# Designs tried in a protein design chat: VHH binders against Protein LURP-one-related 7. Part 22

Target 1, 182 residues: Protein LURP-one-related 7, of Arabidopsis thaliana (Mouse-ear cress) (q8gwl2)
Amino acid sequence: MADSETPYHPDPEDLRRIPVDLFASKKLPGLSSGDLGFADSSEHLVFILRKSSSSLKSLLDSSGVPLFSISRLHNGVWELHKGDVEKRKDLVLTVKRTSKRFSKTESEVSFAGESSENLVIKGVPFQKSCTIYSQDSIVAQTSLMYKLRQIYVGRSKFRLTIFPGSIDHSLVVAMVAIFLQG
Short names: E, the ipSAE of ESMFold2; O, the ipSAE of OpenDDE; V2, 0.75 times the mean of E and O plus 0.25 times the DockQ between their complexes.

## First folded at step 16 (VHH; framework vhh_8h63_2)

Design m1 (from l2 with E103Y; at its last look DockQ between E and O 0.71; V2 from the best seeds 0.72)
Fold by ESMFold2, look of step 16:
Structure m1 (fold): chain B 182 residues (1-182), chain A 121 residues (1-121)
Amino acid sequence: as target 1 above (182 residues)
Amino acid sequence: ELQLVESGGGLVQAGGSLTVSCAASGRTFDDYAMAWSRQAPGKERELVAGITEGGSTYYADTVKGRFTISRDNAKNTLYLQMNSLKPEDTAMYYCAADQWFGYWSGDFDYWGQGTQVTVSG
């Protein structure tokens, strides 16, 4: 039998697009100690998550340029703002936990402004289980790999798969980061 | 830099209850994921319970329904309430912290020295 391996090639009339995989890890080439990196399959950094002050984190591009700041309010709501943590001006979205049944958690994402699009995130934050839904469609999903069949062994990183759609990948990464912290 | 000190361990009869605490110093743990792990003699260290920065919890199957993890960020203290204790719960209990999210590759960024819990019976 014959197998075919075809890389994706854009066509103006073709609506088919492929998912993007990112790999989250605390140890990657070019990643500063204390940061969390999201890298492509070749371990090239795409996004960096960095702690600022005790309640603030930054999502950065691969060059360290701030894209968003992440903060948790005392009422348990998480906020994502554009720009540097020092100069947070534009609210982009909020994430609020709406359900928790033992270890399973559900959260709702609300975009700022006049957007009617709300997303739902479900999973087990401490175990890095996370799926983002737009209505009944999956926007993104994490997955884990084990070296051996043992519950607590071999988890050095996790994969984030972002499915084709209109949501900016940096927003997907930010939403995953928020959900897994809260 | 983050220092973790457990307390509250001791000897308890099977079926009893015990609360262990973990005081953080050197810095606050507000933005850390926190966990309790345990190690019995001759066994591997195992994750018992975890709690994220935002308060989402996780429990190992062996302790679900019996143990409760909680955090008080104002007091910089992590707790583990252990009810319906069994002899199999006998172990050194360690407080642990992770800079990001929670459990990674079987380890945490910071560990305490442990507090012994012994369940007789």
Scores: ipSAE 0.693, ipTM 0.843, lowest interface PAE 1.1, mean pLDDT 83
Fold by OpenDDE, look of step 16:
Structure m1 (fold): chain B 182 residues (1-182), chain A 121 residues (1-121)
Amino acid sequence: as target 1 above (182 residues)
Amino acid sequence: ELQLVESGGGLVQAGGSLTVSCAASGRTFDDYAMAWSRQAPGKERELVAGITEGGSTYYADTVKGRFTISRDNAKNTLYLQMNSLKPEDTAMYYCAADQWFGYWSGDFDYWGQGTQVTVSG
């Protein structure tokens, strides 16, 4: 009697509790030169960061549809707007650096509108290292997949781990992008 | 296309100071992460200092507290102020630019030709 191992269908709720990894690279299949791509563990492109001008960037989905525009103000504050660079619609969030100690940087994220949610990002931008905090919980974290002697994933890639939560993954990617360039 | 040209290298005595510069042309570099790397004879190229678009900085442990990286976007110029120089700092110093988040692996998008810094003991 072959015990029909009922395929363990993880509860959709449990799937929502699984962290998602995205891999950022300048070299991904289907990615245009000059762009930065975020791909899943299967190397499927999920998001694209594109420079539009010296101070304007776009976050696109895998189809090239603009999701957000990223801009830096003269005062050093970063803004995320919904939509295309040409049609800056509603402000979504702002990112402001609050502390710089040596190589470590801290930034505060403020959402526009009625959302009282404040996030803090800490890390070393030049090392592509950051952690997004919501109070005492971690929203997302980047890690360099580079160990001095063991190139696991191409030297040009870093991993973004997004933990289960209510924040859209596109926003997480945008915040990470802003922080790492800040 | 971004072009980078280093200058300011030379011979300096141990304990001395030197500032090297990197002039960018072809386009503005204000949206690039910039860095200084150096390569000594017989050694691998190493990252010395970096600065993001937003001005966050990084320094190698070997130069921390002695070197200062800065950028003037209006002049499209990157600087490295080197103080308390040591013979071990002798190297070809290269300017590098990266379009996004800097480079930890040394794969920058653009490189200069380098400027030689020699520190005599």
Scores: ipSAE 0.758, ipTM 0.877, lowest interface PAE 0.6, mean pLDDT 89
ESMFold2 (binder alone), look of step 16: mean pLDDT 87; pTM 0.884

Design m2 (from l2 with E103L; at its last look DockQ between E and O 0.59; V2 from the best seeds 0.53)
Fold by ESMFold2, look of step 16:
Structure m2 (fold): chain B 182 residues (1-182), chain A 121 residues (1-121)
Amino acid sequence: as target 1 above (182 residues)
Amino acid sequence: ELQLVESGGGLVQAGGSLTVSCAASGRTFDDYAMAWSRQAPGKERELVAGITEGGSTYYADTVKGRFTISRDNAKNTLYLQMNSLKPEDTAMYYCAADQWFGLWSGDFDYWGQGTQVTVSG
């Protein structure tokens, strides 16, 4: 038994392979009026979504440093660029609606420079229903928690669960924000 | 500040049609989620229809197939086309806007003053 393998000691990194919840709300501690915040379970801001006067939107970290800019083309395609709305850098991804059936919407995410990295988003924007798929695997999923949080502290509008994987959390938040607006 | 003004309400016979509209001013509403809500006498306000910035729509089950929400961002105007009207549709109809995504419960940041729709038997 013990002779077949080395003794196991938990690697601290193994203990961090759990889903992460972010809570989206327009009213959070430290959030400026007009912004949308994504907070952790302790209501500390992690990401901030901010509208620009030029009809562009910024995704910021908790310190207000710009990560991405979000824009919508007249043909209905959404673009995500690295950097501030004033100094947009490389295109990172695009999101295009591919299907709408009754209230259900489906969109495709295409990463710049790598055609094999497409994702699919499905849901109902007004019900804050949004699931991001990589092939058959779920990358992230939103849920409306208002009625389920009668005992819970806080007033988040919806919960975003990000499952363990290789996709940057800021990209997941950006994709959710795009889908819910489109 | 975004200002919303509804118009087009009135008296209509059951089975008839009516379009209400909502004009926005003070700023453009093109990046707002928009909705129509209604309140009948003695009842709570309810969400009737919604439309996102990108044009995705939502309808309450009680109006699905009969009502159509649309927006004209160039005119800063939101519409609700109401067909096959029933006496139960009688209510004050309110235009609403949300800075972000809106919530199906009708918790929106901006509201108009309303336009009365009365459907006679």
Scores: ipSAE 0.556, ipTM 0.780, lowest interface PAE 1.5, mean pLDDT 81
Fold by OpenDDE, look of step 16:
Structure m2 (fold): chain B 182 residues (1-182), chain A 121 residues (1-121)
Amino acid sequence: as target 1 above (182 residues)
Amino acid sequence: ELQLVESGGGLVQAGGSLTVSCAASGRTFDDYAMAWSRQAPGKERELVAGITEGGSTYYADTVKGRFTISRDNAKNTLYLQMNSLKPEDTAMYYCAADQWFGLWSGDFDYWGQGTQVTVSG
């Protein structure tokens, strides 16, 4: 009597509670030279970061469609706008560095509009390490993927873990990009 | 294509100071994270200092408090001010650039040819 293991269909609510991992790399299938890609656990490209200039970047979907433009103001504040760099639409959020102590950086994220949600990003940009906080909750976290015993440490890749929440994954990627460049 | 050329290396006595520079050409490097690495004879190349696009800095423990990395985007030049030099700091110093968070990976997009720094005891 083969116990028909009923395929565990996680409750959609449970799926919402599962963290999502994205892997950032400059070397991904379908990625153009100079771009940074974010892929899922199956190595499918999900997001693309493209630099237009030192102060202007684009976040694209896997098809190359612009989702957001990232720009740095003269005062050092970063802005995220909807749409293409050439057709900047509505301001979505701003990122401002609030603290720098040695290698540790802290930035504040402010959402535009009626949203009173403020986020804080803390970490070490040069280590590709940051954590996004919403009050006492973690929104997302990056980690380096290195194996100490491996001769070839692929330190060029890092993992972004996005925890369940209301913030769009594209925004998380954008915020991480902004922070790590700071 | 970005080209990096180091300069300023030389012989210095222990306790002395030296500034090495890296001049970038071909394109601007303001959208790159920059770094100094060094390689001593018989040793592996090691990251000495790094600076992000936004100006965040990193220093190896061995040079922390003695070395200062800085960048002048207008001059397209990277600097490493080295104070209180020690014989152990003797190495070929390389400038490196990375477009996407290449600091710590050692996988930089561009490398210079290096400048030799020798500290005599």
Scores: ipSAE 0.461, ipTM 0.724, lowest interface PAE 1.1, mean pLDDT 88
ESMFold2 (binder alone), look of step 16: mean pLDDT 82; pTM 0.831

Design m3 (from l2 with E103T; at its last look DockQ between E and O 0.64; V2 from the best seeds 0.70)
Fold by ESMFold2, look of step 16:
Structure m3 (fold): chain B 182 residues (1-182), chain A 121 residues (1-121)
Amino acid sequence: as target 1 above (182 residues)
Amino acid sequence: ELQLVESGGGLVQAGGSLTVSCAASGRTFDDYAMAWSRQAPGKERELVAGITEGGSTYYADTVKGRFTISRDNAKNTLYLQMNSLKPEDTAMYYCAADQWFGTWSGDFDYWGQGTQVTVSG
């Protein structure tokens, strides 16, 4: 006979149908000095950004395993490759600034190979303002954490909301990191 | 460790122009977000202008159209060109750097000692 109390087992698909928040900070439990961490709402690290040199950065998973290498070319274009910074594997995407109007910036993401759809990123990089669009749909958006007339969290922190969709979360984090540096 | 030293401050008449500079040493600042903040007597420090690693700029509303931030990575130097100066621009001007991104709050990892700009009227 079936158990009188079936444990709640959330379907992974249901969890992917709601927005996911990641919280970026220079100070998080388990984060090494000099790194930037992206954590879940319980402050558990999910991704880590680490500098390797002035032109190379790594996106790592929570265990420190390299996922992507981020590089800025001399012409100002940013590249994302799979794997470690020492020997980068496949090119995954490029990010190029396409518009600057005062403080507002617009960039285009092009995936490697022939692409039928590019993403557009808009915002104010210096102010950690970033929204990623696929056509008219929002893929992800940053927001600052505060209460009007009060500060509940550190001013160097921000929230990244990733909306339900087909784009991997590690790619979203990489694109945000690129845009905010460029 | 990154060290920042400002220079170029001084006394200037209202309507005049002045350029302040920030020399970085100890290491290059190529991959840092850089900023100028200022503090007038009795006031809190305020962000004046910022520039990311990739060259995107930000300006406070009070200086838009009058001030220009720029960086010369080959010379490891940050600049602030200030035109049409007003008495309210009188302040100590600080160079600042952030390892990752800029910030709207001015919470930077490294600060210089400041250079005084005084605008007389």
Scores: ipSAE 0.692, ipTM 0.849, lowest interface PAE 1.2, mean pLDDT 83
Fold by OpenDDE, look of step 16:
Structure m3 (fold): chain B 182 residues (1-182), chain A 121 residues (1-121)
Amino acid sequence: as target 1 above (182 residues)
Amino acid sequence: ELQLVESGGGLVQAGGSLTVSCAASGRTFDDYAMAWSRQAPGKERELVAGITEGGSTYYADTVKGRFTISRDNAKNTLYLQMNSLKPEDTAMYYCAADQWFGTWSGDFDYWGQGTQVTVSG
């Protein structure tokens, strides 16, 4: 009597409690040269970062549809706008560096509009290490994928873990991108 | 295509200072993460210092407090100011650029040919 292990369908609520991992790489199937991709654990492309100019970047979905544009102001503030670079729509958020101590950087995220939610990003940009905080909770975290035994699974890959929350994953990716290039 | 050319290397006495430069051409590097790596004879190439597009810096523990990486986007030039040099700092110094965030492992998109720095004891 083969115990038909009923496929455990996690409660949608439980799924909301599971962190999501994205893997960032310049070398992914279907990714164009010059782009940075974010893929899931199955190596499916989810998001694409593309440079449009020296000061303008786009965050795209896996189909190449622009979601956000990223720009840097002369004062060092980063802005995220909704839509295509050519048709910048509404400001979504700004990222401002508030502290730099040695290799550690802290930035503040301010959402446009009526949202009073402020996020803080802390980490070492060049090490691809950052943590996004919402007050006392962690929104997301990046980590380098290095094996202790110097076996680099991918020299240019880092992992982004997004914890359950209300913030759209595309925004998380955008904020991480902004912080790491800042 | 981005081209990188290092300069400023030479012979310096222990305790001395030296500044190496990296001139970029072909395109602007203002949206690139830049780095200095070095390779001593018989040793692996190691990351010395890095600087992001936004100006965040990183230093290897061996050079922290002695070396300063900086960039002049208007001149399309990267710099490494090296103070309190030690014989252990003797190496070929390479300039590197990455299209996005740089790499910890040294997998940069572009490399220079290097400039030799020799520190005598």
Scores: ipSAE 0.789, ipTM 0.889, lowest interface PAE 0.6, mean pLDDT 89
ESMFold2 (binder alone), look of step 16: mean pLDDT 84; pTM 0.844
ESMFold2, look of step 17: ipSAE 0.689; ipTM 0.844
ESMFold2 (binder alone), look of step 17: mean pLDDT 83; pTM 0.844
OpenDDE, look of step 17: ipSAE 0.748; ipTM 0.870
ESMFold2, look of step 20: ipSAE 0.668; ipTM 0.840
ESMFold2 (binder alone), look of step 20: mean pLDDT 84; pTM 0.845
OpenDDE, look of step 20: ipSAE 0.767; ipTM 0.878

Design m4 (at its last look DockQ between E and O 0.68; V2 from the best seeds 0.73)
Fold by OpenDDE, look of step 16:
Structure m4 (fold): chain B 182 residues (1-182), chain A 120 residues (1-120)
Amino acid sequence: as target 1 above (182 residues)
Amino acid sequence: ELQLVESGGGLVQAGGSLTVSCAASGRTFDDYAMAWSRQAPGKERELVAGITEGGSTYYADTVKGRFTISRDNAKNTLYLQMNSLKPEDTAMYYCAADQWFGYWSDFDYWGQGTQVTVSG
């Protein structure tokens, strides 16, 4: 009597509780030179960061459609706008550094509009290490993919783990990009 | 294409100070992460210090508190102020630039290096 192991269909709610990993690299299939890509665990391109100018960057989807534009103001504040760099639409959020202690940086994210949600990003930008907090909850975290034994796993890759929540993954990627450049 | 040229290296006595510079040309580096790496004879190249586009800094534990990395975007120049130098700091110092994030990444551009020698 072959115990028909009923395929465990995770509750859609449980699936919503599974963190998503994205892997950032300058070397991904289908990625143009100069771009930074974010791929899933199957190496499928999900997002693309592209430089448009010295102070302007675009976040694109895998098809190359602009989602957001990233800009830095003279006062050091970063802005995220919806749409293409040429047609900047509505301000989505701002990122401002609030603290710098040695290599550790803390930044505050303020959403535009009626959203009262404030996020805090903490980490070491140059180490590609950051954690996004929503109050006492973790929204996302980056980690370097280094093997202790100097085995240069793809020197240019880091992992972004996005935890279940209400924040769009594209926004998470944008915030991470902003923080790591700050 | 970005070109990097280091300068300022030389012979210095232990306990002394030295500033090395990296002049960038070809394009502006204001949107690049910049770094100093060094390589001593018979040793692997190591990251010494880094600075992001936004000015966040990183230092290796071996140089923390003694070295200061800074950038002047108007002059398109990167600096490394080295204080309290030790013989162990003797190395070829390289300037590097990365289009996105510099730490443990394959830097996109490298200079030819400047030699720093610290005598005991």
Scores: ipSAE 0.839, ipTM 0.916, lowest interface PAE 0.5, mean pLDDT 90
Fold by ESMFold2, look of step 16:
Structure m4 (fold): chain B 182 residues (1-182), chain A 120 residues (1-120)
Amino acid sequence: as target 1 above (182 residues)
Amino acid sequence: ELQLVESGGGLVQAGGSLTVSCAASGRTFDDYAMAWSRQAPGKERELVAGITEGGSTYYADTVKGRFTISRDNAKNTLYLQMNSLKPEDTAMYYCAADQWFGYWSDFDYWGQGTQVTVSG
């Protein structure tokens, strides 16, 4: 249909492409002590971050199946690998800090393989402020209310909004987790 | 479990400098976000400075330009260098650690504090 891109006559597929919110918290139903959970608006766990016995961390699905391993190299570059922390598979992406100016940090995401797609992450890691860009488009964003959080009690969790696009939600969560630790 | 012990507090003249330290034990703190908070008598606790696992820093407006947070992961030690001290900096200084991402409504681990008293 030639009307799929018309602002006044939306294609039904456009109406199905809406942002997804995930809520990160250390205290969620079904979450083990020491883990960080990402839940939907109904408090159902979607992803889990878990620390291993080393500097390695795992991103798990809601059933506890390992999706990715997160590690930081000596030089400060972060790596994301497929699979369990004990049986890491292929490198998926790297994240490296490219600048720090005043209170803001910028990092670049480089995907493994032949991809020329690089993402940029900007924010204030200690305040859980993070926005992921693909060129000029926003891929995902944590709550931009970090200034208000210093005044309000809403600091026990944060919201991650993932905008419609081709990037897997588990990769977005992994990138956010990496940026906020660096 | 991670245990945090502060040291280096004391009495110092206004305009002077002091370094407080926080030794971590029980395990390494390499993958923790770390912070210094302070509490003066009769006042609410205030986040002073923070540093992520990867080294990104944060400072409260009241200490920007005067205080420097740093970590030495090889020594499992967190530092706060305090320069140009003012009587308003008088407080109990607490070391804190978070398992995930730095500041939340509360940190996962706290030390018992070290007293800093600035005369003036």
Scores: ipSAE 0.651, ipTM 0.826, lowest interface PAE 1.2, mean pLDDT 83
ESMFold2 (binder alone), look of step 16: mean pLDDT 83; pTM 0.836

Design m5 (from l2 with E103Y S105D G106S; at its last look DockQ between E and O 0.74; V2 from the best seeds 0.75)
Fold by OpenDDE, look of step 16:
Structure m5 (fold): chain B 182 residues (1-182), chain A 121 residues (1-121)
Amino acid sequence: as target 1 above (182 residues)
Amino acid sequence: ELQLVESGGGLVQAGGSLTVSCAASGRTFDDYAMAWSRQAPGKERELVAGITEGGSTYYADTVKGRFTISRDNAKNTLYLQMNSLKPEDTAMYYCAADQWFGYWDSDFDYWGQGTQVTVSG
C-alpha cells in the first residue's frame, strides 16, 4: 500500500509568511538601458525604476505602467506620489533623513493620509544595505550578495528581502530606492 | 552622455594633503552616485570613497578618517580631500559615476581618465 504522500500544500497563510526576494540589477532580461530592474528569483522582471528629467524617477511595473513617481525637495525630503512623473497624483509618503553618523543613515517614512504608520529605515546607502522597520518588526532588508567567493550571485546585484506584512511590495521597493539614493 | 575629467593630482610628501577634483560635463550629475577609485601599479582598482545623490558617504577602511569626498552640484564637480597622505596612497585616482546605486567598480556607468597622485616617503 504505497502511502500516497499527499503533496503538502502549504497553507496559503503560510505562504504569506514566506519572505520574498527581489534582485536589483541594471542588467536584466527585458530591461531597457538606463533602467534599474527588480526581478524575482526566476529573473522575471517585477518592477522597473526609471529616471526622468529634473532628477525625477518613476517606479513602473513589469509592463511599464507607472506606479509611483519619486522626487527630492530642496530641503532634502523625498516624496513619493501616485502615478507618473507628468501626472503626479496624491502624495503617498515622504522620506526624511533624521540621522547620519559616519556611513550609517537613518530615515523616517511618513505616510500621507490617515495612516499613522511610521517606518524607520536604517543602513548604509552607498553599500546598498538597509533595513526597514515598523516599530519592532522588520519590513524589508537589502544586502549585497556579491562576494568574490560567491559564484551564484551575479555582480552588480543586490538583494531585497521583503518580509510578510501589509505593506505593498511596490512601496517597499520605492522606499528602498529612495533610501539608497539618499 | 556624462563626461568626467579629473584634476589636482601631483607629487606630495608623506603626511601632506592634496585635493583632487572631477569636473563633469555633458549633463548634470546631481542625480548620480559618485565615487573615487584608485589603482596602484600592479594592484587592482579599489573603491576609495563614494557619495550618493543625497550626500551619504562611504569610505574604504584604508582611507577612513583621512579622506573626505564631497560634491558641488552647482559646479557639477566632485572632490576628494586627502589628508595625512601615505606612500601607500600612491595611485591613479579615477572619478566614477553611476546612474543608480553604484558600488562595485564594474557597476559604474562613467569613468574619468584619472589623475596621478604620488606620495613620496
Scores: ipSAE 0.810, ipTM 0.899, lowest interface PAE 0.6, mean pLDDT 89
Fold by ESMFold2, look of step 16:
Structure m5 (fold): chain B 182 residues (1-182), chain A 121 residues (1-121)
Amino acid sequence: as target 1 above (182 residues)
Amino acid sequence: ELQLVESGGGLVQAGGSLTVSCAASGRTFDDYAMAWSRQAPGKERELVAGITEGGSTYYADTVKGRFTISRDNAKNTLYLQMNSLKPEDTAMYYCAADQWFGYWDSDFDYWGQGTQVTVSG
């Protein structure tokens, strides 16, 4: 008896077992001025980060539909809520700095509710250096892109690699955006 | 539209201290990444120090421990405190701003005209 209908219809978990690269840039095909885009290797937009008139930020899908809003509290804690900045719904997570030594920073991600998920973000925010950990596993990490020519003129893009796991890619992008702004 | 104006440059003796400032106008800069870059005659422009919206800082190795970047969002002003100045710190110092994750010069959309710092020794 056959257990699979076809070799090209794998479970979503199987597809997620290959690391996914997203490329962040302010200059991408189809990206509106003032936005920051996260695109696949073919430069097709996957996520869009947009600032609102109230200094709040939105994470949008490729169609421009708001997924999350990002805000910073006076105490330096960052919050992620579902929905648009004007219709913010449930709190999803908070990010707070737990350590800073020189330029190196550690932050803790706390999910809303009874979840026991424990994520730690480490890096150097200004240098676009960011690695997200779940216990002993790497969830995602950034890397700078350059070539000899691009080093001279400076490269505007950086790469975000998301490793196989259960954490939604939009949440990973949101956490990276929060860490690099803080 | 954000406008940036540097001030506080001048002539200072080696080993001395100087603070340069960058006043922002046209809008507040609270949610901008800010930076100081410098260019000496005959040299490439180099990032000196940076500060994110949330206050995380970065310093080039050549100035680490001697320079301090800070921001006063209430006054819409960025500062660079320069201590233990050396002749090689002589340069035009530029203030820069970016709405997102500015690090490379090409990331910054807003630049001032610069303020000259000259260190004699």
Scores: ipSAE 0.688, ipTM 0.845, lowest interface PAE 1.2, mean pLDDT 83
ESMFold2 (binder alone), look of step 16: mean pLDDT 86; pTM 0.868

